# Designs tried in a protein design chat: VH-VL binders against Putative ATP-dependent RNA helicase TDRD12 (TDRD12). Part 5

Target 1, 87 residues: Putative ATP-dependent RNA helicase TDRD12 (TDRD12), of Bombyx mori (Silk moth) (q1xg89r1618to1704)
Amino acid sequence: LSKPKICWSQNKNTVKLKILIAGIEDYKLKIEDRAVAFSANHCDVEYGFKLELYGVVDVNKSRHSNKGQYVLVTMTKLMCRNWLALT

## First folded at step 2 (VH-VL)

Design R1 (framework fv_roledumab)
Fold by ESMFold2-Fast, scan of step 2:
Structure R1 (fold): chain C 87 residues (1-87), chain A 123 residues (1-123), chain B 107 residues (1-107)
Amino acid sequence: as target 1 above (87 residues)
Amino acid sequence: QVQLVESGGGVVQPGRSLRLSCTASGFTFSDYGMHWVRQAPAKGLEWVAVIWYDGSNKYYADSVKGRFTFSRDNSQDTLYLQLNSLRPEDTAVYYCARELEYFDWSGEAFDIWGQGTMVTVSS
Amino acid sequence: AIRMTQSPSSFSASTGDRVTITCRASQGISSYLAWYQQKSGKAPKFLIYAASTLQSGVPSRFSGSGSGTDFTLTINSLQSEDFATYYCQQYYSYPITFGQGTRVEIT
């Protein structure tokens, strides 16, 4: 399973994850309270990963969408604390 | 009072440059993604660019990609849009706008807008 | 890019009327849709996000509905301050795109 390049950033309330695969038509993404899992097929290659998150997120207030050049995952922090790492 | 105030518009000839600024007050600027949206005279709204709250990600509309540069200074609560190689079709009112960011929700919907600054590109 | 098409482009209405504006996306955008009101010479005013969630302070006569590709904005009992141009906006994918606008004019 190939792992796409990912970038992340945060502010007080939110963690944003960029999954750097351009031109994806369909993907699967599951946000859990302390994990995020991704899978997609692109150009006959299977991509995927599962990350165990540094902190806890509110699944019901988290979102994801296809931004064309990447898939954006926006996760709402359950506690307004600085994450020292994504995982 | 939450406010965005824009400046830097003007009248220029094709091929020239302008630098637009947008100053934020009344909120924690570094918590918000920011956008530029423009509107040509008697036309609709056209999205121009986004910059994330920490400056780590930027995206531009194809019509301005390579010509416009978006930046922010979180220590000064200020946005900048550098407009290079201006064309007549860039003539518009330029608005800066704030992403919707509540503690429990965020997305690229714009809850606060500046009053706009007019850029006119003509010979 | 996702094309957003509004209908109608303009129409005339009277105070007290029920007004419906439609917005269609060229592909599925889930509920990632916002609505704005713009009066002549002014910046747009935020009305609705997530297709149907009213922004705090927006009168309850405004409502939004829809999901996927088809969306509507409804104004029940139109007031004099509601004559304006209305825009839908998708935020599912970059570039962010707006509909062309629907102008609501007084009869």
Scores: ipSAE 0.039, ipTM 0.766, lowest interface PAE 6.8, mean pLDDT 87

Design R10 (framework fv_roledumab)
Fold by ESMFold2-Fast, scan of step 2:
Structure R10 (fold): chain C 87 residues (1-87), chain A 125 residues (1-125), chain B 107 residues (1-107)
Amino acid sequence: as target 1 above (87 residues)
Amino acid sequence: QVQLVESGGGVVQPGRSLRLSCTASGFTFSDYGMHWVRQAPAKGLEWVAVIWYDGSNKYYADSVKGRFTFSRDNSQDTLYLQLNSLRPEDTAVYYCARVEYYGSGSYYDEAFDIWGQGTMVTVSS
Amino acid sequence: AIRMTQSPSSFSASTGDRVTITCRASQDISSYLAWYQQKSGKAPKFLIYAASTLQSGVPSRFSGSGSGTDFTLTINSLQSEDFATYYCQQYDSYPITFGQGTRVEIT
């Protein structure tokens, strides 16, 4: 199981996670109130991770999309507060 | 052949209720998130609510929270929007629109690729 | 909520003109922006998603650009069927919000 390169950014209301795998067609992603889990198969490599988040997110306002060069996960913070780390 | 057809609109007095429906055909309904969007006469588009592909998550615009209820019946390929405590400012054409299923393929979230033709709701004396 | 501001609100144009419509978000929405065309009495028609990706079947004279807060829809050579109202829509976060619309009218 390989862990993909990820990077993240935030503002007061939102945490954005970029999963840097280009050209994936199918992936599984689950956003929970304190965790996010990802898995995908790409070029004969199995990728995946589960992150226990620093803070609580609003699952109903959180989403993800495939941008071709990466998968973007946008998570809306339940509390409008700065996260000192992603996990 | 992919279609969304709305029904249930009409003219009602303030404080009354209406039930809108949207029937889907030509695609696997349970693979898609669904939204309601409205447009008041001579005004722009205003988002109303979303329901996820399996009905597990719903979110509403602040202007309709507590008054409108969104539901879906995947076995009948039908959406419902229950409009309660209607106000004159709810007067609009109501559209249902679809968004691709999350979790596989390429998805660009809530970009609405298919729209119904709309159903008119008029709230007046 | 993220406020979407379109400019201009309306303008007159002739067939063959290059038309540019601008959309500004009140905060960073990355590329989570769609464009729609609406003709009088009709439902909106999907044109562009992810700021610049053209929907299948939409003529290549339409293009989108931008990221972050500033976005542009361009119609390179206006055709008679392009006279309509155009809307931008952000889908970065709920509630989903639309611009107020830009009417493209015949001169």
Scores: ipSAE 0.000, ipTM 0.589, lowest interface PAE 14.1, mean pLDDT 83

Design R11 (framework fv_roledumab)
Fold by ESMFold2-Fast, scan of step 2:
Structure R11 (fold): chain C 87 residues (1-87), chain A 122 residues (1-122), chain B 107 residues (1-107)
Amino acid sequence: as target 1 above (87 residues)
Amino acid sequence: QVQLVESGGGVVQPGRSLRLSCTASGFTFSDYGMHWVRQAPAKGLEWVAVIWYDGSNKYYADSVKGRFTFSRDNSQDTLYLQLNSLRPEDTAVYYCARDSYYEYGDYAFDIWGQGTMVTVSS
Amino acid sequence: AIRMTQSPSSFSASTGDRVTITCRASQGISSYLAWYQQKSGKAPKFLIYAASTLQSGVPSRFSGSGSGTDFTLTINSLQSEDFATYYCQQYYSYPITFGQGTRVEIT
């Protein structure tokens, strides 16, 4: 299982995660209140990971979309504070 | 079915104390920051205080700092506002309100109680 | 503290009118601005956050705009249930502050 390159950013209310795999058509992503899990098959390679998040997110206000060059995950924080790390 | 219900208001003389309560139902109370907002008769809205989801952080308006104490009991889904050294200018309807937690919406208030009246008069 | 000033303080309007209410912050608040509607004897109702994002269930005739220091709430084709007092609120920094309110009265 290969782990794709990821980068993240935050503001007071949200955490954004970019999963750097270009040109994937199908992927699975599950956002839980304190974890996010990703899997995809692309160019005959299996990609995936599961991250245990630093803080708690609101699953109902969190979303993800395929932007072509990457998959964007936008997670809304339940706690108004800066995270010291993604995990 | 998300609901906030305030109680504990009444008529008191200056210098006295009251304890207000706000009971939450229909949502996971321990996940949300909570606020008190007041409104004097025929006047506008005035923010009073905030308490974080776990009670670890509190902030008060300067007009009430040192006199009012905000607390919460997450096991009972209840907020408390202790009003000490009450003054006539504290006369108002007191609302409890929930932080929205929408993207860029924290500290905006999506759910409000119906309010409880505090009257401070001689 | 950030002072929020609404204009006008009150005005009369008729059903079908386009109504604009202005809110000005004493310093830049980016888009951290919410709008509320309050009817007599009732708690405020959440309308808009992030200056322009409508809360679910709020009619599309309501819209918000602006950033920085100048903000507007617009009601296209005013309905009878829209006669109320409207408040803006900044949540850029503590203490949280509200405008003084704008009362929209029936002509």
Scores: ipSAE 0.005, ipTM 0.591, lowest interface PAE 12.4, mean pLDDT 87

Design R12 (framework fv_roledumab)
Fold by ESMFold2-Fast, scan of step 2:
Structure R12 (fold): chain C 87 residues (1-87), chain A 127 residues (1-127), chain B 107 residues (1-107)
Amino acid sequence: as target 1 above (87 residues)
Amino acid sequence: QVQLVESGGGVVQPGRSLRLSCTASGFTFSDYGMHWVRQAPAKGLEWVAVIWYDGSNKYYADSVKGRFTFSRDNSQDTLYLQLNSLRPEDTAVYYCARTYEIDYSGDTYYVDAFDIWGQGTMVTVSS
Amino acid sequence: AIRMTQSPSSFSASTGDRVTITCRASQGISSYLAWYQQKSGKAPKFLIYAASTLQSGVPSRFSGSGSGTDFTLTINSLQSEDFATYYCQQYYSYPITFGQGTRVEIT
C-alpha cells in the first residue's frame, strides 16, 4: 500500500495526526490503545498504514474527521505526558 | 524550595467522610499533573488517582472510584481529595506526588514517575 | 491492570555486598519503569526512571536495567544508608501500579 504524508502535533492532553490526502470520500480508520490504522482508495490507488504509537491513548475519547484537504485524527493521551516521537 | 504538604487526615468510623488537602510551593503548580498514592500500615504503595495540570481529566483506581473525588485549585496551589463512604481497607498514609518533568533537547517532557512527594497524612478507619 | 511482581520480598545483606532486586511486569511496558527507595517512616525517594536513568543526586552504586517485562535494580556495594524497602513502578498505562516492595535488611 501507498503511504500518504502525515503531520503530527501534540498538547499535554492530545496528539493530533493529519493524514495529508485530499478529496477522500470514504476511508477506514481504527484507533487502538497503542496503534492507529488507516486505509482508503482514491483515484484507483490504495493508501494505508499502521503506526505503533509512542504512548497509550484513550480510544473512547479519540476522534477522527474528514476535513477535505486531510483527515484529522485527535487522540486523547491516557497519561498526561509529552511523546518524544509519534512512533 | 520545592515542597508538598498534606493535611486533613484523622480517625473516623466506617461510612464517614474526610477531606484531604495538599499544598504545593516552590514550583509552577499549574504545569504539573498530580497524583495521590496511599500506603496501608506495613503494606506497599498503592496508586489512588491522577488529576491533569488543568483539572480537565481525572482517573481513579477501581477500589476508590465513585467514593473519592479529586480536585485542584491552581490559583491557590492546592489539591483536594474528598474521601466518602470510608472502609477499614482505606486505612493508610496518603501522599500527594507530582509528575516528573524532564528537559530534553530544549523541550519539556513529563512522565508519571514521582520526584516530589509530601510527607503524608494518616487516615485511620476503624469501628 | 498491569501486575508488578518483585523478588525477593525481603532479604538480609551486609555492607559491601552487591545486591540485585528483580521486578516483573505482567505485560510489556517498554522501559516505562521507575524505582523508589523508602526508609521506615519516610516518604519514598525517587531513584531511577526509564528503567535505567539515574536521578540527579542518587549515588552511582545504584543502577537499573531491563526492558519489556523483566527489570533489575542493582546496588554494587551496599552502604549502611541503603537498608530500606525498594519499589518498582510502571508508568506505561493507567492505573499506575507498583511492585509489592523488597525489604533489604541488615544481617
Scores: ipSAE 0.008, ipTM 0.671, lowest interface PAE 9.8, mean pLDDT 86

Design R2 (framework fv_roledumab)
Fold by ESMFold2-Fast, scan of step 2:
Structure R2 (fold): chain C 87 residues (1-87), chain A 124 residues (1-124), chain B 107 residues (1-107)
Amino acid sequence: as target 1 above (87 residues)
Amino acid sequence: QVQLVESGGGVVQPGRSLRLSCTASGFTFSDYGMHWVRQAPAKGLEWVAVIWYDGSNKYYADSVKGRFTFSRDNSQDTLYLQLNSLRPEDTAVYYCARDYYDSSGYYEDAFDIWGQGTMVTVSS
Amino acid sequence: AIRMTQSPSSFSASTGDRVTITCRASQGISSYLAWYQQKSGKAPKFLIYAASTLQSGVPSRFSGSGSGTDFTLTINSLQSEDFATYYCQQYYSYPITFGQGTRVEIT
């Protein structure tokens, strides 16, 4: 299982995760209150990861979208606190 | 200023070891993935290895896998490449290079900052 | 590993010329391609990433295009400081690979 490059940023209310994989047409992403899991197949290579998050997110207010050059995941924090790390 | 400075190169006989260092300054080292790229005399660029910003992921070119070990010390802004079982074909200038971090806060495995390089010569 | 092949390996040009260097990947790499300039005795200089995005400070005479397997670097009006070796680099997957280089020499 290959792990794609990721980068992240935050503000008081949200954590944004950018999954740097381009040209995928189909992917699976599961946001849980303390974890996020990604999987995709592209050119016969399986990509994926599961991250145990630093803090708790509100699954109902979290979203994701395919931007073509990357997959963007926006997770809404349950507590408006600074995350010292993604995990 | 943003810069990378390599050290530790030298002349060694086949089978010996060297430890290369790369010291970063002028940026938050712990935010960046780092790479080693080498170039043999009068040859092109050859990618050697990557280490992610937190050390959680490492990948090596097949030509060096099992012989070279990449590590980083984020508290000292320093990158290390341990070269073991050196071969004549490892003779090259070794560059450390930084992942490009664009203005939107996203990484590319493209290299915006390079060191000046340190020469490793493996000869009998 | 993804093989990157540049064409031509070398050529001679004069200031004012439009020069085009091509780079072909052995499989699809989307737009995950960078270009570098290297002058003799120096470290490479970052020019372009994402196939077509110029790095800040790179002159506008440089441009990149392409996606998938075929890519080009164009220098619209060659200047004296542009005589150098140019490398393409894919960053779609590890291991990262470079083309063999294209040397642009003065006539």
Scores: ipSAE 0.000, ipTM 0.608, lowest interface PAE 14.0, mean pLDDT 85

Design R3 (framework fv_roledumab)
Fold by ESMFold2-Fast, scan of step 2:
Structure R3 (fold): chain C 87 residues (1-87), chain A 124 residues (1-124), chain B 107 residues (1-107)
Amino acid sequence: as target 1 above (87 residues)
Amino acid sequence: QVQLVESGGGVVQPGRSLRLSCTASGFTFSDYGMHWVRQAPAKGLEWVAVIWYDGSNKYYADSVKGRFTFSRDNSQDTLYLQLNSLRPEDTAVYYCAREGYDILTGYEDAFDIWGQGTMVTVSS
Amino acid sequence: AIRMTQSPSSFSASTGDRVTITCRASQGISSYLAWYQQKSGKAPKFLIYAASTLQSGVPSRFSGSGSGTDFTLTINSLQSEDFATYYCQQYYSYPITFGQGTRVEIT
């Protein structure tokens, strides 16, 4: 299973995760209160990962979208605390 | 009107210190990571550092690590860059820049707003 | 660090010309690339992000393309206000790095 490169950033209210894989048409992404899991098949290669998050997110206010060159995951923090790391 | 204004530049001898300030207006400063970018005379842009929205994380270019220190005061909408042990190679216009945070766009480390810059000259 | 190389470093052009500037990354950066315009004595102006997305208010004669390691900025029908230095910037990873710049000068 290949792990795509990821970048992340945060502000007081949100954590954004960019999954750096271009040209995906179908993917599966599950956001849980303390974890995010990704999987996709692209050009005969299986990609995926599961991250145990540093803090708790509000699943109902978290979203993801395909930006063409990457998949963007926007997760709303349940508590407005600084995350010292993504995991 | 969204605006960043730098101040604190000047002419100093090698080994001296300066403190730069960047004052923000027209947006919620505490929601954004902020960057410093510099440009030596007749040269290109060089990234200096980033400070996160709450001041909790900072990353520095290797050329300034250990000498420059960043801080922010969200209650005053101001970013500070402490320049210590200045070298002639630090001579540049220093720009304060806001990272893109529009939740709909996803360009968090591209710089959508820049200040007009403040000149730091280190000469003997 | 990811090295960004622009080509050419400078060139002369006339109004009405189609101008192409290239930017190459030393490793794959997907589409995490921005373009800036800088006029003499001024701060840089944000033009393009995500390699090809125009910032609001930027004229449609500007366009960006590319992904991975090879990127291009095109100005279709150069105007007098477009004479400036252009910089590419990767925001794939820290440290953030810029190309050395391409100066577009009047002929």
Scores: ipSAE 0.006, ipTM 0.611, lowest interface PAE 11.5, mean pLDDT 84

Design R4 (from R1 with heavy chain E99D L100Y E101D Y102F F103W D104S W105G S106Y G107Y; framework fv_roledumab)
Fold by ESMFold2-Fast, scan of step 2:
Structure R4 (fold): chain C 87 residues (1-87), chain A 123 residues (1-123), chain B 107 residues (1-107)
Amino acid sequence: as target 1 above (87 residues)
Amino acid sequence: QVQLVESGGGVVQPGRSLRLSCTASGFTFSDYGMHWVRQAPAKGLEWVAVIWYDGSNKYYADSVKGRFTFSRDNSQDTLYLQLNSLRPEDTAVYYCARDYDFWSGYYEAFDIWGQGTMVTVSS
Amino acid sequence: AIRMTQSPSSFSASTGDRVTITCRASQGISSYLAWYQQKSGKAPKFLIYAASTLQSGVPSRFSGSGSGTDFTLTINSLQSEDFATYYCQQYYSYPITFGQGTRVEIT
């Protein structure tokens, strides 16, 4: 298993992750209240990870989508507190 | 109860074949990635292969690539490992093991193990 | 392949001892490391994942730490049921690899 490159950013209400794998068709992603797990196959390479998050998110108000050049994960913070790190 | 049971081991001569099976019960088999791990007598653990929940992806250790074939039958809750061209160094207890939680991204850690089945390759 | 090296290979201990086992990866693996306990004639038992997270049901005297290349398993106040062989395992990349094992023997 290879770990993809990840970029993240935040504002007062949300945390956004970019999972930098271009051209994947199918992926699996699970958002939990304090964790995100990802897996995908691309060009015969297996990618995956699980991140234990710095803070707690609202799973029902969080979402993900495939943007072609990356997979975008948007997670809604349960508390409007600044995250000092992703994990 | 969550359980994995291996079978199919035995004593064979070099160059022969064996087919190992692993039957799963007590959980939704088709939701989990599965692995084979072996352990030679008085030696440590050696990872052999993985198969994903739907059989769409398989990976083999270099030592067995081209000789071993991993498959699964989700309708029968069963894993198979076909061992071909067996060598004395393949002598080991073979365990099937479940990914901790494939959908949580821990599909390469093993929370449930079978009891193991012994494969002995000797003259 | 990522090579996992454990130290020591074996040692003797007594009940009540604090014991530490070290595991080193040949390259960075973040915290993608698990620990297992294996008793003679038995399948391995899952102890720790993500380097430091105890599996449900594992006694609190077990703890894991580390990230990157250097990891430790600590057993605080060793009990009689803890005499076993311990293995670290990386799941950062395929092929999955285990350390060679550390045998904890009774003195």
Scores: ipSAE 0.006, ipTM 0.599, lowest interface PAE 14.7, mean pLDDT 85

Design R5 (framework fv_roledumab)
Fold by ESMFold2-Fast, scan of step 2:
Structure R5 (fold): chain C 87 residues (1-87), chain A 122 residues (1-122), chain B 107 residues (1-107)
Amino acid sequence: as target 1 above (87 residues)
Amino acid sequence: QVQLVESGGGVVQPGRSLRLSCTASGFTFSDYGMHWVRQAPAKGLEWVAVIWYDGSNKYYADSVKGRFTFSRDNSQDTLYLQLNSLRPEDTAVYYCARDEYSSGWYDAFDIWGQGTMVTVSS
Amino acid sequence: AIRMTQSPSSFSASTGDRVTITCRASQGISSYLAWYQQKSGKAPKFLIYAASTLQSGVPSRFSGSGSGTDFTLTINSLQSEDFATYYCQQYYSYPITFGQGTRVEIT
């Protein structure tokens, strides 16, 4: 399974993850309270990962969308504190 | 008691519609992705569709894409599968099944309903 | 789509026999394979996931093995409650696909 390149950023309330894979139509993304998992097929290649998150997120307030050039995952923190790392 | 119960099956003519329901009990429904799997008489299992825990993503088998619509109501612990433009080849027992997390990546089915029969005939 | 092929399609056996069922994927699926048991008129029952991990409550006479494209389900010392149809299922990618099933019948 190939790992796509990822970038992340944060505010006090949210963590944003960009999954740098362009032109996909279908993908699976599952957000758990301390993990996020991704998989997709593109140009006959399987992509995916599972990350164990640094902190706890509110799954019900977290969102994701396909922006064409990347998939954006916006995860809402349960506690308004700084994450020292994504994992 | 962890349970899934399907309903809404019946006998219809080609081109008609049915709405299947699946009611969950005994677990936190909103934590789980859910699937529909069907089985034609005397045949094997065929995967139909998945809906994620929050309803944000859905995937359908090509044979039903554009005709079937999957939805969920987490406040009522209920799944729905809207079957439109039914064809004789859609005749099957329809099961709802729970996606499990213990296998790592999901999409193995640890809990199944007892099924509801859909018959499409002229 | 990933095609899953089981062999044999049916198998005649007696209690106490060792039964082996094979499942082949048309492409590599790592260990993302599950096995189910289905008795006549009943819903399938979850047996094994991750190719070889037994679900809680499943008797130890059941075992699974394999990775990549070739997988096996083995039942050592078959019991009367084991006469059923067995299905493999890949969960590596969508669409999810099942094998055609292997029916284990009493002789």
Scores: ipSAE 0.005, ipTM 0.607, lowest interface PAE 13.8, mean pLDDT 84

Design R6 (framework fv_roledumab)
Fold by ESMFold2-Fast, scan of step 2:
Structure R6 (fold): chain C 87 residues (1-87), chain A 121 residues (1-121), chain B 107 residues (1-107)
Amino acid sequence: as target 1 above (87 residues)
Amino acid sequence: QVQLVESGGGVVQPGRSLRLSCTASGFTFSDYGMHWVRQAPAKGLEWVAVIWYDGSNKYYADSVKGRFTFSRDNSQDTLYLQLNSLRPEDTAVYYCARDWEYYDSSAFDIWGQGTMVTVSS
Amino acid sequence: AIRMTQSPSSFSASTGDRVTITCRASQDISSYLAWYQQKSGKAPKFLIYAASTLQSGVPSRFSGSGSGTDFTLTINSLQSEDFATYYCQQYDSYPITFGQGTRVEIT
């Protein structure tokens, strides 16, 4: 199981996670209030991870989408607090 | 002070090529995603492309995909945009712009002065 | 691609006026919206992000509101340096898209 490279950023209201895997058709992603889990198969390689998040997110206002060059996960902070680290 | 300075614009005929450069100063260039945004004369802003902080990923607007190539040299604090197969509709001022937060947040807090590309037939 | 529509395309105002510019997204972008000011011959200046948060150094007469698909930029008590073109920009998804701009002109 390979772990794809990830990048993250935040603003006052959100945490954005970019999963750097281009050209995937299908993936599985689960956003929990304090964790995010990813899995996908691409070019005969299995990718995946689970991150325990620094803070809590509002699952109902969080989402993900395939942007072609990466998978974008946008997580809405439950409390407007700066995260010192992603995990 | 944080600055972006662009160069490389000019006047070319359709089908020709240009290479634009953007030199960054006053911040840790390798920590930021970078974008190109263009503006045709008397028109609005149009996003062109993004390159990630480490150069590992790039995304292009459909109008330029396959013709433009974005690259960066983190050791020289410089961005490059190679413009190939230029068309009259590519005529615009081209701005380089810094992603507002580390790791590419896709809003732009710092912009260069712009460099003019004119494609005349 | 998410289409961003601004209204009005232009309007005339005087110093001291309250100015309201509207931006509509073709789909839900939550609060992933920025506003920029562009003066003639200059690069755009970052004003607002997350629909309503002022960038450091931007005067408090500027405010943003909205979420989902409908957004507003308000300039309370317009100053002479505020005559410019204003652009909204979504950053919910690539490709990044801008509104077509609203010119605020001297009456």
Scores: ipSAE 0.006, ipTM 0.611, lowest interface PAE 11.6, mean pLDDT 84

Design R7 (framework fv_roledumab)
Fold by ESMFold2-Fast, scan of step 2:
Structure R7 (fold): chain C 87 residues (1-87), chain A 120 residues (1-120), chain B 107 residues (1-107)
Amino acid sequence: as target 1 above (87 residues)
Amino acid sequence: QVQLVESGGGVVQPGRSLRLSCTASGFTFSDYGMHWVRQAPAKGLEWVAVIWYDGSNKYYADSVKGRFTFSRDNSQDTLYLQLNSLRPEDTAVYYCAREYGDYEWAFDIWGQGTMVTVSS
Amino acid sequence: AIRMTQSPSSFSASTGDRVTITCRASQDISSYLAWYQQKSGKAPKFLIYAASTLQSGVPSRFSGSGSGTDFTLTINSLQSEDFATYYCQQYDSYPITFGQGTRVEIT
C-alpha cells in the first residue's frame, strides 16, 4: 500500500488536509470523530492511510472534494483549540 | 454574580425520560463552551457531554450516546440535557459546568447539581 | 479513552502534614491536566490547570507538577479546610476523563 503525501493547515474552526495525489477519479474517504481513512486505486497502484487525529472533529460539518491536483478534506473542530500536530 | 443553577432532576423508573435545565447568570453565556458532568452516589466525577459556545458542535461520552441530547438557548442563557431511556446506572447528581477557556477544557464555574434517581 | 488513575484512593492526615496525591494518565497528555477539590455535598472547586498553574484565589500551599503521564498535587502544610476529595482531570482529548478521586480525611 502506497502512502500519498499529505499536508495540513488550520484556523480557529477548521483543519484542512490535502492528499497530494493527482488524477484520482474514485476514492474512498471516511471521516470519524478522531480519525480519517483514505483509499484509492490509480494506474494499478493502491494508495491509502488511516490517521488518528490530534483532536475531535464534527463529522456532519466536515467535507471533502477532489480538486484535481489533490483531494481536499475540510474538518470542523469541535472546540476552537489550536492543534499542535495533525496526529 | 457568576452562577449556574440546575433543575429538572427527580425520581423516575428505568426507561423513562427527564429534561434537565441549567440557567446561567453574571457572564456572557454565548462566549463559553458548556459541559455536563455527573457523579453517582459515593462515586467519582464522570464527564457526560460538551456543547460549543454557539451550539454548533456537541460531543458525548460513549455511555450516553444516542440516549442523551444536549442543547442550549443563548437568548435565555439556558442549557438543556434531555435524558432518554434512563438506566439505574444513570443515577447521579448532574452538574452543568463552564469551560475555563478555548484551550483549557477545565471547569471554573459549576452549578450546585440536580439529583437524578433511576429506580424501580 | 484516556484512563486516569489516582493514588492513593484515600488516606488519613493531620493538620500541618505535607500531602502528595498522584495522578497517572494511560497515555501522554502533555500538560493538559486540571485538579479539583470537592467537599461533601458541594460541587467541585477548580484548583489548578495546565498541570501546574494555580487558579487565582487558591492558597499557595497548593501546587501541581508533572507532564506527560505522571502528575502530582501537593499541599505543603495541610489546613483544616483541606480535608476533602481531590480529582485530576485530563483535557488533552475527548472524551474528558477524571481520576477516581483521593479522599484526604482526618486521622
Scores: ipSAE 0.000, ipTM 0.605, lowest interface PAE 14.2, mean pLDDT 86

